# Designs tried in a protein design chat: VHH binders against Profilin-1 (pfn-1). Part 23

Target 1, 132 residues: Profilin-1 (pfn-1), of Caenorhabditis elegans (q9xw16)
Amino acid sequence: MSGWNAYIDTMTAAAPSIKRCAIVGAADGSVWARTEADNVFKASEEELKTFVALFNDVTQVPAKGADIEGVHYVVPRTEESLIFGKKENTGFFAVKTKSAVLIAVYEGPNEVAAQVRKAVESMQTYLNNAGY

## First folded at step 18 (VHH)

Design ui1 (from ug23 with Y112P)
Fold by ESMFold2, fold request of step 19:
Structure ui1 (fold): chain B 132 residues (1-132), chain A 123 residues (1-123)
Amino acid sequence: as target 1 above (132 residues)
Amino acid sequence: QVQLVESGGGMVQPGGSLRLSCAASGFTFSSYAMSWVRRAPGKGPEWVSYISGSGKSTHYADSVKGRFTISRDNAKNTLYLQMNSLKPEDTALYYCAVGGPQPPPLKGEMQPWGQGTQVTVSS
């Protein structure tokens, strides 16, 4: 198995409401791992390059929103290394580490969002502690 | 499922060149970044380079920048590493891997490493 695929599996197991997720290079948005099969994460490399660049100035993201998989999300707020996007009963959390951006797209109500955030931040913390 | 087969290694003198190949199967090759990783005798793995799925973005460790060129042929599901100006410190077993620089392993997980291809740079 790929080393990054285990991170995908851990996040999806921790928060079953995650429908799709990916781990991409922070520098270029290249796909290092993603959900596949019936739950393929469908964002293009070009879209992901634009997406990860949002972390260069997270303070301007709420005014612009964010696009993932061709879907536009409003961004109610950001934090230093986190972007939360929302559209109807769906959303995403994305977190940045030194090397990577972890992206989880979910469906469900507000209580589900907290579980998704915790799943993604758990992996972010593990990577941060290892210098990644 | 995922299979990666490295080839093209050998013995060369300092200043020489080699081209490594990695044949990939069992996944959608063009969708994923690919890396070269090397393991020198008695040392742990050292990430060397990665290339994006499309091939448009490349990244190198400082120790090889300017001397090595990563490339891919998505029609042939093959990853390449052109190694020029080889030095004795480039001596290692070279592997390809899916994704960017490999993360810390999670407990109980195995990585789909191939056998690698040996590069030996000596006089």
Scores: ipSAE 0.786, ipTM 0.889, lowest interface PAE 0.8, mean pLDDT 90
Fold by ESMFold2, fold request of step 19:
Structure ui1 (fold): chain B 132 residues (1-132), chain A 123 residues (1-123)
Amino acid sequence: as target 1 above (132 residues)
Amino acid sequence: QVQLVESGGGMVQPGGSLRLSCAASGFTFSSYAMSWVRRAPGKGPEWVSYISGSGKSTHYADSVKGRFTISRDNAKNTLYLQMNSLKPEDTALYYCAVGGPQPPPLKGEMQPWGQGTQVTVSS
């Protein structure tokens, strides 16, 4: 019954380096869809509530870093509706729409990051154009 | 395999009440936000109400605020919609869905709907 799972599937297909992915409510961090089974996205609602609140002022995020799935990431870059985090051979991109935050956690060398960013931003753009 | 089974619909007079249930299986129900969506005759889907996985955050469409109450029992994997002060305009097929308001369909994707539960408000 959830159309949000198609967005998860589209992002993971577009960027195979994505290992885990979620779509959460921008207001409350509650999970709307996520990767499951062998690669479950495991973050608590409390952690995700703290995470989505970072978008209230992205300029403060590089000084703090960000926590996802109990892992602390440094945040070298932000944009108004995008947070990029890195830890060793892993990283994440998160993008905000009006109602949701899309989060993709990837593994691989730095050149992989552009593919992941494009995958999440494509869905962000589609949702923004539809008023979501 | 995710399954959502709606029940509790029926015929009532204007001003009456109904309680809808949505039995969930095949996923960790308490981890996910849930919504109620309705489809009136000749109309597209309308988002009705939302509740977070923990139940701590709820939201309602303006047309139902103050009359409908969403709730969940995570121990029973069940979502509820208490509908009070029902109006003829509430007549619709009601569905539960995982997550927030259903997104636009992706190019080439089909919208996944179940059977729903019919609510008919009529004299």
Scores: ipSAE 0.745, ipTM 0.878, lowest interface PAE 1.0, mean pLDDT 90
Fold by ESMFold2, look of step 18:
Structure ui1 (fold): chain B 132 residues (1-132), chain A 123 residues (1-123)
Amino acid sequence: as target 1 above (132 residues)
Amino acid sequence: QVQLVESGGGMVQPGGSLRLSCAASGFTFSSYAMSWVRRAPGKGPEWVSYISGSGKSTHYADSVKGRFTISRDNAKNTLYLQMNSLKPEDTALYYCAVGGPQPPPLKGEMQPWGQGTQVTVSS
């Protein structure tokens, strides 16, 4: 299908608490790959365009939070190329590469958040080193 | 199973035009960005253009900008590439693909390219 699907599969295998995952264009939020079937990542194109634009100035994100899949998340803090959000026992990590944003939505206690972050950052590093 | 079938290639003179089509099936076409990618003789894939799922956002490689126009018809599950002002350097096998610019393959992964459609620009 898409060469990006292998990246989805690698992240979900590395962090089983990931429930839904997507790779979207950093410029426009267009969907390049996503989880499907029982785990459909269902953010709209308009929502994703707004979401990826948060990376234009990550310092302003904690004040307003972030929306994905129609869910509003509190964003406690950000890093230069990383946004994470929390809502009850769920959360997300999103990382920006040169051309894409990798988004992983997970469920579980805070102890699993580190493995989700590691999974997305590993792929971020691989893509950045390849010029993506 | 995802199927992408390219058509519309041929031989044209420099300055000519061709319109490529990509018939898609086996997935929710309108949910995904779609790309055109080309392979010149003896070279690896080069990304040409992509279009968002809705069709509202388009992107082009610098070498084709202003000459090529990507479009899609989501009701017909079809992707298009209108190629104008063709140059000999556009000679390649053209493929469509799901998503934006295709990433490097992970170790052991094979990219499942179709047959593509040949474009030859020659005097």
Scores: ipSAE 0.765, ipTM 0.882, lowest interface PAE 0.9, mean pLDDT 90
Fold by OpenDDE, fold request of step 19:
Structure ui1 (fold): chain B 132 residues (1-132), chain A 123 residues (1-123)
Amino acid sequence: as target 1 above (132 residues)
Amino acid sequence: QVQLVESGGGMVQPGGSLRLSCAASGFTFSSYAMSWVRRAPGKGPEWVSYISGSGKSTHYADSVKGRFTISRDNAKNTLYLQMNSLKPEDTALYYCAVGGPQPPPLKGEMQPWGQGTQVTVSS
């Protein structure tokens, strides 16, 4: 479907607890690739536009949290190019590359979070090195 | 199965204009950004432009900014590229693709683009 689907598949394969995943434009939140079918990533373009804008000032995000797919997540802390959130037994990791934001929504005990983070950060590093 | 069919290419003189079209099927067209990419003789693929799913956001490579306009008709599942003030350097095979700027293959997979439409700018 898209050259970006291989990247989605790579992240989901690396972290089986990822339920939904998307690659979107950092500038506008446009969807470049996403999980489909029963695991379709359902965030709207408008929601994603708001979400990616959080990276303009990540220091404010813990105070207000983040919304993905209509779900509000608590954001314990942020890093310059990393936003992660939690809600019960679910959470998300979002990392920013030069031109994209990678979003992975996962489900499971807190122990699976490390694997999800590693998957998206590995892809982040790869894409940054490739100029994306 | 995703299908992308490019059309509208041709031969024009420098300063001329062309409008490319891309007919898309096999996926929810309006849910995805769409890109134009081109491959000039002897060169690798070059990203040209992309447009968000809704069409509200557009982006251009510096090489075509101010000359090319990307647009889409989601009711027709069609992507367009209006090319004005064409230059010989714009000569290439033009493809449409799903998503933003196209990433490199990870495992040697083929690019999921259409067959492309040839644009030749020559005096």
Scores: ipSAE 0.934, ipTM 0.960, lowest interface PAE 0.4, mean pLDDT 96
Fold by OpenDDE, fold request of step 19:
Structure ui1 (fold): chain B 132 residues (1-132), chain A 123 residues (1-123)
Amino acid sequence: as target 1 above (132 residues)
Amino acid sequence: QVQLVESGGGMVQPGGSLRLSCAASGFTFSSYAMSWVRRAPGKGPEWVSYISGSGKSTHYADSVKGRFTISRDNAKNTLYLQMNSLKPEDTALYYCAVGGPQPPPLKGEMQPWGQGTQVTVSS
């Protein structure tokens, strides 16, 4: 139970297709909050350290892809503070704030992706405005 | 349920030292970063330091850099804060918290911190 759990709950409520979600430190990939119980976000600290470092140069990410929870995702494109990936009927959205990276892993048809993106970007905007 | 119990506070003179401890239970301790935050009289919460789950990465507020050291013992589910060269402005109630720098509350919920431990620096 963390103050960050409310943020996890807000994102998952906004996009029911999100299966797992985490908030991690942008500097080191440390886990600040994550979904638990039946939907535990399972990425290791080392994996997340590598993942958040991708934001240092997002232009290289599409050529390499991205790994989350031991799963390799194809990354079609990136933006300065946005990395998203796809694998079959699953995918992820990761957005960077001033101090954190928000990661949402979703399952469903491609149509659900828009709602997931909106959820994480809305939280990104909120946190940035709050100085986080 | 998550439980955090802070201890180790007290009264010291300027330049003195204290070591705070936080006993954690009710969650997988090593999976999460942990923070220290403090609340001085009449002021809002101030983030002090956080450490990654493994303990390999540490971060500090500018106000405490070079004086405070955060550490953890995952085998004991305990978080520590070594406080050296204490100043009167370090006087505050100190809390431990799960995660990194603590975010503002959403929808008015209370912060899931312990009761805190009082640190008073005075000549």
Scores: ipSAE 0.934, ipTM 0.960, lowest interface PAE 0.4, mean pLDDT 96
Fold by OpenDDE, look of step 18:
Structure ui1 (fold): chain B 132 residues (1-132), chain A 123 residues (1-123)
Amino acid sequence: as target 1 above (132 residues)
Amino acid sequence: QVQLVESGGGMVQPGGSLRLSCAASGFTFSSYAMSWVRRAPGKGPEWVSYISGSGKSTHYADSVKGRFTISRDNAKNTLYLQMNSLKPEDTALYYCAVGGPQPPPLKGEMQPWGQGTQVTVSS
């Protein structure tokens, strides 16, 4: 339904452990695309506004964690354009591009995290190269 | 099935005004940001403006900032674009799109936009 949905489909295909995925505006947390139906990404606009603002100073995020879809995640560490969190057998990877934040929520053992990260970072690289 | 139907285009003189509308259906309208994009003859698509799902946040391309105003009525599943102080450079087919600035196609897929509405600014 959106040109951005192709990007959602690409990420979810690249990492089967991704349960929900969204692409949101880096400036305001507005939803541009998301998984739907049985795997609907449920974070509110207000929550996402708060979340994307974390990228303004990622160094503080490990101390306070991050909330997505009403779930609080522990954030072990951050990078300039990468925030990731864990909770039990779930986690998320969020990467920031010039204009967007890509969020992937996954479920599974720690071993699946690498594939999820690769999926979102690959898309990040693609979009950055495209000027997005 | 997602449908986007643009309307409100026309021919105006420089300095004139138009108000575009986009009727959306087939998805939860209020859950998504919406954009206006335009395509001038011989040029690629240009993002014009987008508005968040709630309507609380708006963004504009530098080329239209101060002249265009994006808004939405979620109860009517309708997106609007008020265009003032129109210039010949604004001449284009205007499309409604889901999300923010529209990304490049990955595999050559068609953009899920409507048929567009023609805006022509000419003296």
Scores: ipSAE 0.924, ipTM 0.954, lowest interface PAE 0.4, mean pLDDT 95

Design ui11 (from ug7 with Y112H)
Fold by ESMFold2, fold request of step 19:
Structure ui11 (fold): chain B 132 residues (1-132), chain A 123 residues (1-123)
Amino acid sequence: as target 1 above (132 residues)
Amino acid sequence: QVQLVESGGGMVQPGGSLRLSCAASGFTFSSYAMSWVRRAPGKGPEWVSYISGSGKSTHYADSVKGRFTISRDNAKNTLYLQMNSLKPEDTALYYCAVGGPQPPPLKGETQHWGQGTQVTVSS
């Protein structure tokens, strides 16, 4: 079993608006854990490699947008270790730690976005404090 | 139900070689990165290596780089570790795990390890 599955479960429990979620290697986009079964997080390894590379210069991302699961999102906001993407009534938050990128795809109006961000950033903080 | 079964360990002299295998079942093996982790006597777990789901990307701890090679056969749901130039400090119980380096445990988390496979390097 993967100890990373507990991180997936914690994020989805903390923010029920999260529909799909993944934890991937920051160096290569390899999938370490993801939601499965009814709501499989379905992004190719190649797409994830491109996605995690966006963190190399987050200031360029708003002009291009971001693709995940074959869906193109506008990116109205980035921070050094965070990318927020939006399309219609769906969106994502992705955060980077030293070794990993945590991705949560949610559905709902903008009012739920803060809950999703908090859920992902809580795990980011926990990992950062442990050197991950 | 996810199962990981390690094999291929044994006793070898310093400088020797071993090949470890990890048979995986109960999940889509090719979708996930896989790791080798070892536990030396009296020590906590030490991450050794990981390989991406496709097998195109590999990563190693500094202590084994250049001596160990991780690989996988996605058609057979099997992960491998070729260990060359073995040293006494490589003596440990070796396990495979899903994902990259295993994270710190969360409150209430349960982590289940398989039996592992023992590698003993001694003259």
Scores: ipSAE 0.815, ipTM 0.900, lowest interface PAE 0.7, mean pLDDT 91
Fold by ESMFold2, fold request of step 22:
Structure ui11 (fold): chain B 132 residues (1-132), chain A 123 residues (1-123)
Amino acid sequence: as target 1 above (132 residues)
Amino acid sequence: QVQLVESGGGMVQPGGSLRLSCAASGFTFSSYAMSWVRRAPGKGPEWVSYISGSGKSTHYADSVKGRFTISRDNAKNTLYLQMNSLKPEDTALYYCAVGGPQPPPLKGETQHWGQGTQVTVSS
């Protein structure tokens, strides 16, 4: 069977600075796939439910920041279907499709952020084109 | 090694009920959403329902809403589908799967389904 795990693998291969990654249901934050083993994406279901709800009004997110994996991030910018969070030498990109939210947590200086964004947006575009 | 084994199918008359089970092993069952998917004769896969890892959130296709109930027992690593008010159009092979609705395959990937459990609704 092919499943959401191939999407996790594709994103992490495209941007090695991604350390943890997940695909969750846009309606409820339920985990459909995630990095496992030594790089477990360890956000609780309740944290993810709160996180995906941020996409209901992304304009409010920069003022309050975002929490994922028990870490609070400053959110310098958002777009209609994208949230970028930053904390020290780490950050995340999250993108929303019709049915899912793709989350990538990365480490490294600001210069790697563009590659992480491209990796998640490539999968977002593929899913959008397929109606997901 | 992830393993999912479906059971509980059979032949029933319209209006009847069946309860499907899916025994899961080889992964942290309670951490993942789980789906039921069905494939009618000569048709492609149709997503039926999914339930969150904790069991607190459930979702249904319009065609089964109000008639089917998805549930899970995380202590037994088992997923269930209670099917009531069955109709001939519910006739299909039923499969369980990890995650929400199955995504489109990435380029170069092929898709294989297991054995499933047959549900046949006929007079």
Scores: ipSAE 0.802, ipTM 0.891, lowest interface PAE 0.7, mean pLDDT 91
Fold by OpenDDE, fold request of step 19:
Parts: C-alpha cells; structure tokens; sequence
Structure ui11 (fold): chain B 132 residues (1-132), chain A 123 residues (1-123)
C-alpha cells in the first residue's frame, strides 16, 4: 500500500503483542500508515493532532494522561521523545522522530512491554538516522 | 490493491503553470495523508508536498513553497498539485504516494507509487 507500511510490518513482526500501530506526522497528527482490517488503528485525525502535541511539553503528560482511540491511559512518566501509557493489561508506546510519531498499542502482561518498547525505539533510531 | 494514477504533466515554459492530478483507489483515501514526490534526471526522489487526510493541514518543501499548492477531493479520491511559477529545476517525473514524506525503502521493498507524470520546464 505504502512505503510506510513496511515500517508498520517491521514493528509488528518484532513485537507480536502489538495489536495496533500507526505512523503519523509529528506536525499535525496526519496518518501516514496504520494497521488495518481486524486490527485497524482507529484514532481520528483530531485526536492524533492533540496527541502529537503532547510532545511539545512531555513533562505535563503524566499529570493528565493520554488518549488514544478514545481510551484514556495513565502515563507513569515521559522522556523527551517517548510517551508511554498503561491501562489494565494494555498500553502504548509512542516515540517521536524528526518528522513522525510512531504509536504502538499492545495487549498483554507487563513483561511484553519491554519488547514493544524495543521495537518502536529501534524503528525510531533507524528513521532518525535516515533523516526522518 | 492500492492504485495511484498520476496525470496532468506536460511541457511548459519557465513561469508557466500546470495542475497535476492523482486518482487513488484500493484504500480509504480520506484516512491517509497523501504526498507528491518527484524524481529529476540523475537525482534521487525528492519529497514535494503532503496533505493530511482531511485536507486541513498542508506542508511543502522549501524548494516549492509559495509556488505549489496541494489539495484533495476526498469525494473523488483525487489528489491535486497546482504548480505555478514553474522553473527548469522543477523538471521531473512526479508521483503521488500514500503518507507523508516518503521513507527509504526497506531491504527488498519496492516503491508504491504510480507510473508518474512527466513535467518539463524549458524555454
């Protein structure tokens, strides 16, 4: 479908606990690629616009949490280019590159989170090195 | 299957104008940002512009900012590029693509663009 879909496939292959995944524009939250079909990433453009704006001041995010696909997640902490959240046996990792935000929503015990984080951060590094 | 068909290219003199179109099918058009990219002779692909799914946000490469305008008609599944004040440096094969600025192809992957439409700016 798109050159970006290969990146989606790479992340989901690296972390099977990822249920839904999206690559969006860091500037506007526009969807560049996403999982489809039974695992369609459902966040709206408006929601994503709000979400990517969280990276403008990540220090405030733990106090208010983050919403993805209409679901509110608790955000324990943030890093400069990393926002992650938890809700019961689900969570998300979002990393910011130069031009994009990679979002992975996962399901499973807390132990799977490390693999999901590694998958998205690896892609983050790859894209940053490529100038994206 | 995703299908992208570019059209509207041609030969114009410097300072001239062209409007490119891209007919898209095989996916939910309005759900995705769309880009124009171009490949000039002897050069690699260059991102030109992209527009969000809703059309509310537009972005341009510095080289075309102020001269090109990207737009879309989601009812027609069509992407447009209005090119004004064309320069010889704009000569290239123009493609439309799904998403924002196009990433490098991963190993073994091919580009998912259409056949492209040729734009030639020459006096």
Amino acid sequence: as target 1 above (132 residues)
Amino acid sequence: QVQLVESGGGMVQPGGSLRLSCAASGFTFSSYAMSWVRRAPGKGPEWVSYISGSGKSTHYADSVKGRFTISRDNAKNTLYLQMNSLKPEDTALYYCAVGGPQPPPLKGETQHWGQGTQVTVSS
Scores: ipSAE 0.929, ipTM 0.956, lowest interface PAE 0.4, mean pLDDT 95
Fold by OpenDDE, fold request of step 22:
Structure ui11 (fold): chain B 132 residues (1-132), chain A 123 residues (1-123)
Amino acid sequence: as target 1 above (132 residues)
Amino acid sequence: QVQLVESGGGMVQPGGSLRLSCAASGFTFSSYAMSWVRRAPGKGPEWVSYISGSGKSTHYADSVKGRFTISRDNAKNTLYLQMNSLKPEDTALYYCAVGGPQPPPLKGETQHWGQGTQVTVSS
């Protein structure tokens, strides 16, 4: 594997609770890489366009929540480059890099969330340091 | 396995035009953004342009904006790059790639680009 897919594999390997994962363009929500096969990330281009736009003003996101793959998540809080949401035993972490948004959807108890966050933030740091 | 085959390169004079093609297979083409990347002699890869899966959004490096046009035919699994007003600085081996601007390869990984197509702009 190579390209953006390698980054998907790295994140999913680092956090087994990640069920689906995608790397999308920060500018337009276009899909650059995603999990496939039995764990296809299914968000539409239009939905992702809307989602990545949330990073333009993250302060408003908790009041609205966020939708991924047709699922509405409650967003407890946000950070400048981080949006995360929860729904029952599922959730997501989305981090913004210079050019991309990394999205990881996970399933499991709240305890698994920390590992998922660490995985995506680690990748975020790596990519930012690399200029991406 | 992802396969990308670039074509359409050649030698042209400054101000000339070329149209590159990239035939893609081994993945759901329409689901992914696609990029053009080029490598000039002695330089690292330079991202040129990318287009969303649907083709509704396009992006260009400043160096080619207004001169190059990226497009795609999802029915044919083909990516295109129309290059107009070519300059000597555009001389490079051109690759197509899945996704947007291409990240550095991770350890032990190889690029999933094709063989590339050579574009030479010279008087």
Scores: ipSAE 0.930, ipTM 0.958, lowest interface PAE 0.4, mean pLDDT 95
Fold by OpenDDE, fold request of step 22:
Order: C-alpha cells, then structure tokens, then sequence
Structure ui11 (fold): chain B 132 residues (1-132), chain A 123 residues (1-123)
C-alpha cells in the first residue's frame, strides 16, 4: 500500500522468524509501515513515541527494559543505534536510521536472533546509505 | 486496494495561497502517518511534510517550514496541505503518500502515489 511496505517485506523474507515488523518515524514514533493481516503490528502511537525516545540515551535502556505491543522485554545490552530485547522464546530488534526506526518482533530460540539482527541491520545500512 | 486522490491545485501568483486535499481509501487511515511530496519539472521527488496518524505530530522540509501547514481529518480519511506565501519554486505536481519521507523504490517496485495535483506559481 506504500513504498515502505516493500522494506517490511524484504526484512520478513530475510528472516522467517520475524512475526511482526514496523517502520516508524524516529522523531515521533508514527507508523510508516507495518505488517498487517495475520501478523498485525499492534503498538500504539503513544507507546512507539516512548520507544523511539529510548534511542536518545540507549545506555539507560538495559536497566529499565523496553515495551512493545504491551509486552515488556528485558534488554541485555544496547548499541548506539540498536536496541534488542528478549522475553521467553520471543524478542525484538530495533535499529535506528537517520529518520526511522525499524522494529522486528520474532519468535523462536535464541539461535534465530542472529538472522533477525542481520535482516534489520542490512536494511538499516541500506536506508542510511540512501539518506533515510 | 489503496487509493490516493489529490486535489486543490491551480495557478496562483507569488504570495498567493492554495489548499490541497488528499482523499484516502483502502486502508486504516488513522493508523498511518501521511506525507506530501512534490515533483518539480526536471527534478526528482522532494518530501514536503508528514503528519502522524493521530495528527499530533507534524514535520516539514526546511524549504516550506513556516509557509505550509499539514493537517488531517481521520473521520473523513482526508489529508490537507495549506500552502501560504507561495513561491515560483513551489511549482510542482503534489502527491500524497502513506508514511513519512518516502523511500527509494526497491527493485521492481513503483511509487504508490496518486495522479497528483498541479500547483503553478507564476507572475
């Protein structure tokens, strides 16, 4: 339905363990694209606004965790433009580009996390190089 | 099927005003940010403005900041762009799009904009 959906599709195709995915504005958490139908990404605008603000100081995130879609995740560590969390057999990777935050929620053992990370970081690199 | 229909364009003198509208259908309008983009003759597309799904947050390109105002009516599935203090360099086809600043098309993809509405600013 929009040009951003192609980016969602690319990430989900690259990592089948991704259950839900969204691209949101880094400035305000507004939804630019998201998975729909059977795998609707359900985070509210208010929740996403709070989430993207975590990137203002990622060093504090491990101490408090992160919430996505009403689910609280433990955040083991962060990087400057990367926040990832875990909860039981689920987790998420969120990467920040120049203007957007890419969020991928996955389900599976810890071993699937590497593929999810690669998918979102690859997209991050692509978008950054394109100026987005 | 997503449909975006732009309207409200026209010809005005420098310093004039126009109000563009975009009628959206085929998706949950209020769940998504919406953008205006424009394409001037001989130039690539330029992002103009976007507004969050709720309408609480707005953002503008530096070239239009202070002159243009983006708004939306979610009950009517309509996006608006109030353009004041128009300049000749604002002359372009104006499109509405889902999301924030529009990304490059990936391989095999096309832009998902309407037919656009022509804005011409000339003395």
Amino acid sequence: as target 1 above (132 residues)
Amino acid sequence: QVQLVESGGGMVQPGGSLRLSCAASGFTFSSYAMSWVRRAPGKGPEWVSYISGSGKSTHYADSVKGRFTISRDNAKNTLYLQMNSLKPEDTALYYCAVGGPQPPPLKGETQHWGQGTQVTVSS
Scores: ipSAE 0.930, ipTM 0.957, lowest interface PAE 0.4, mean pLDDT 96
Fold by OpenDDE, look of step 18:
Structure ui11 (fold): chain B 132 residues (1-132), chain A 123 residues (1-123)
Amino acid sequence: as target 1 above (132 residues)
Amino acid sequence: QVQLVESGGGMVQPGGSLRLSCAASGFTFSSYAMSWVRRAPGKGPEWVSYISGSGKSTHYADSVKGRFTISRDNAKNTLYLQMNSLKPEDTALYYCAVGGPQPPPLKGETQHWGQGTQVTVSS
């Protein structure tokens, strides 16, 4: 439904363990694109506003965790433009670009996390190089 | 099927005003940010403004800040762009788009914009 949907499709194709995915505005958490149908990304605008604000100071995120779609995740560590969390056999990777935050929620053993991270970071790199 | 239908364009003199509308259908309108983008002759697309799904957050390109106002009516599935103090440089086809600033097209990607509405600012 938007040009951003192609990016959603690309990430989900690159990592089959991704269950839901969204691209949101880095400034306000507004939803630009998301998985739909049976895999609707359901985080609210308010929740996403809070989430993207975590990137303002990632050093504090491990202490408090992160919430996505009403689920609280433990955040083991962060990087300047990367926040990732875990909860049982689920997790998420979120990467920040110049203008957007890419969020991928995945399900599976820890071994699948590497592929998910690669998918979102690859897209991050692409968008950054494009000025987005 | 996602549909976006722009309207409200026209010809105005510098300093004039226009109000664009975009009728959206085929998706949950209020769940998504919406943007206006424009394409001037011989130039690539330029992002103009976007508004969050709820309408609580608005953003503008520097070139239009202070002159344009984006708004939406989620009950009517309609996006608006009030354009004041129009300049010749604002002449372009204006499109409605889902999401924020529109990303570069990927291989084989087609834009999901409407037919556009022509805005011409000329003395």
Scores: ipSAE 0.920, ipTM 0.952, lowest interface PAE 0.4, mean pLDDT 95
Fold by ESMFold2, fold request of step 22:
Structure ui11 (fold): chain B 132 residues (1-132), chain A 123 residues (1-123)
Amino acid sequence: as target 1 above (132 residues)
Amino acid sequence: QVQLVESGGGMVQPGGSLRLSCAASGFTFSSYAMSWVRRAPGKGPEWVSYISGSGKSTHYADSVKGRFTISRDNAKNTLYLQMNSLKPEDTALYYCAVGGPQPPPLKGETQHWGQGTQVTVSS
């Protein structure tokens, strides 16, 4: 496979509450890597294209929410390069780098959300430091 | 188990054309973006092009735009690179890879490349 699978593995190992994860192209939402087998990340290219475009103006996202894998999330928090979505006992964190968007979908109480955020931000920081 | 096998390389004169193929197996090919990457003698890997899983979105390095065309046949699990107007600078070992431009390796990780297919452009 590609070197992007190592990023998937690192994030899922760092935060076990991550159930599905993907790395997609920031320009077009194309899937570069994702969790497979029992935990397949199931989002269409059209959905992912719409999703990554949310980063063009994150200030509008809380009013609209976000869709991933056919699930609609409320978005209580955004930052310039981060979107946090929540629905019931599930949520996601997505972070943007120059080339990619890293998406982690998790399950669990509020306490685990911080661990998931840290996992995706660690990879974002590594990519940013390398100019990616 | 993912397997990628490149073919179609050879020797051509400047201005010539070649078509590379990449046979893929061991994963759901149509779900993933695919790239072509090349390594010229004494140089590190250079990303050439990628195409989305559906084939609807294509991207090219500036050095090959207008000369190279990436395509895929999802029914045959095959990725292609049509190379026209070849230049000596295109001489390299060409590889296919899953995903977009390859990331920096994580600390302690190494890149794993297949055999590739050699393209040599000379008079």
Scores: ipSAE 0.792, ipTM 0.890, lowest interface PAE 0.8, mean pLDDT 91

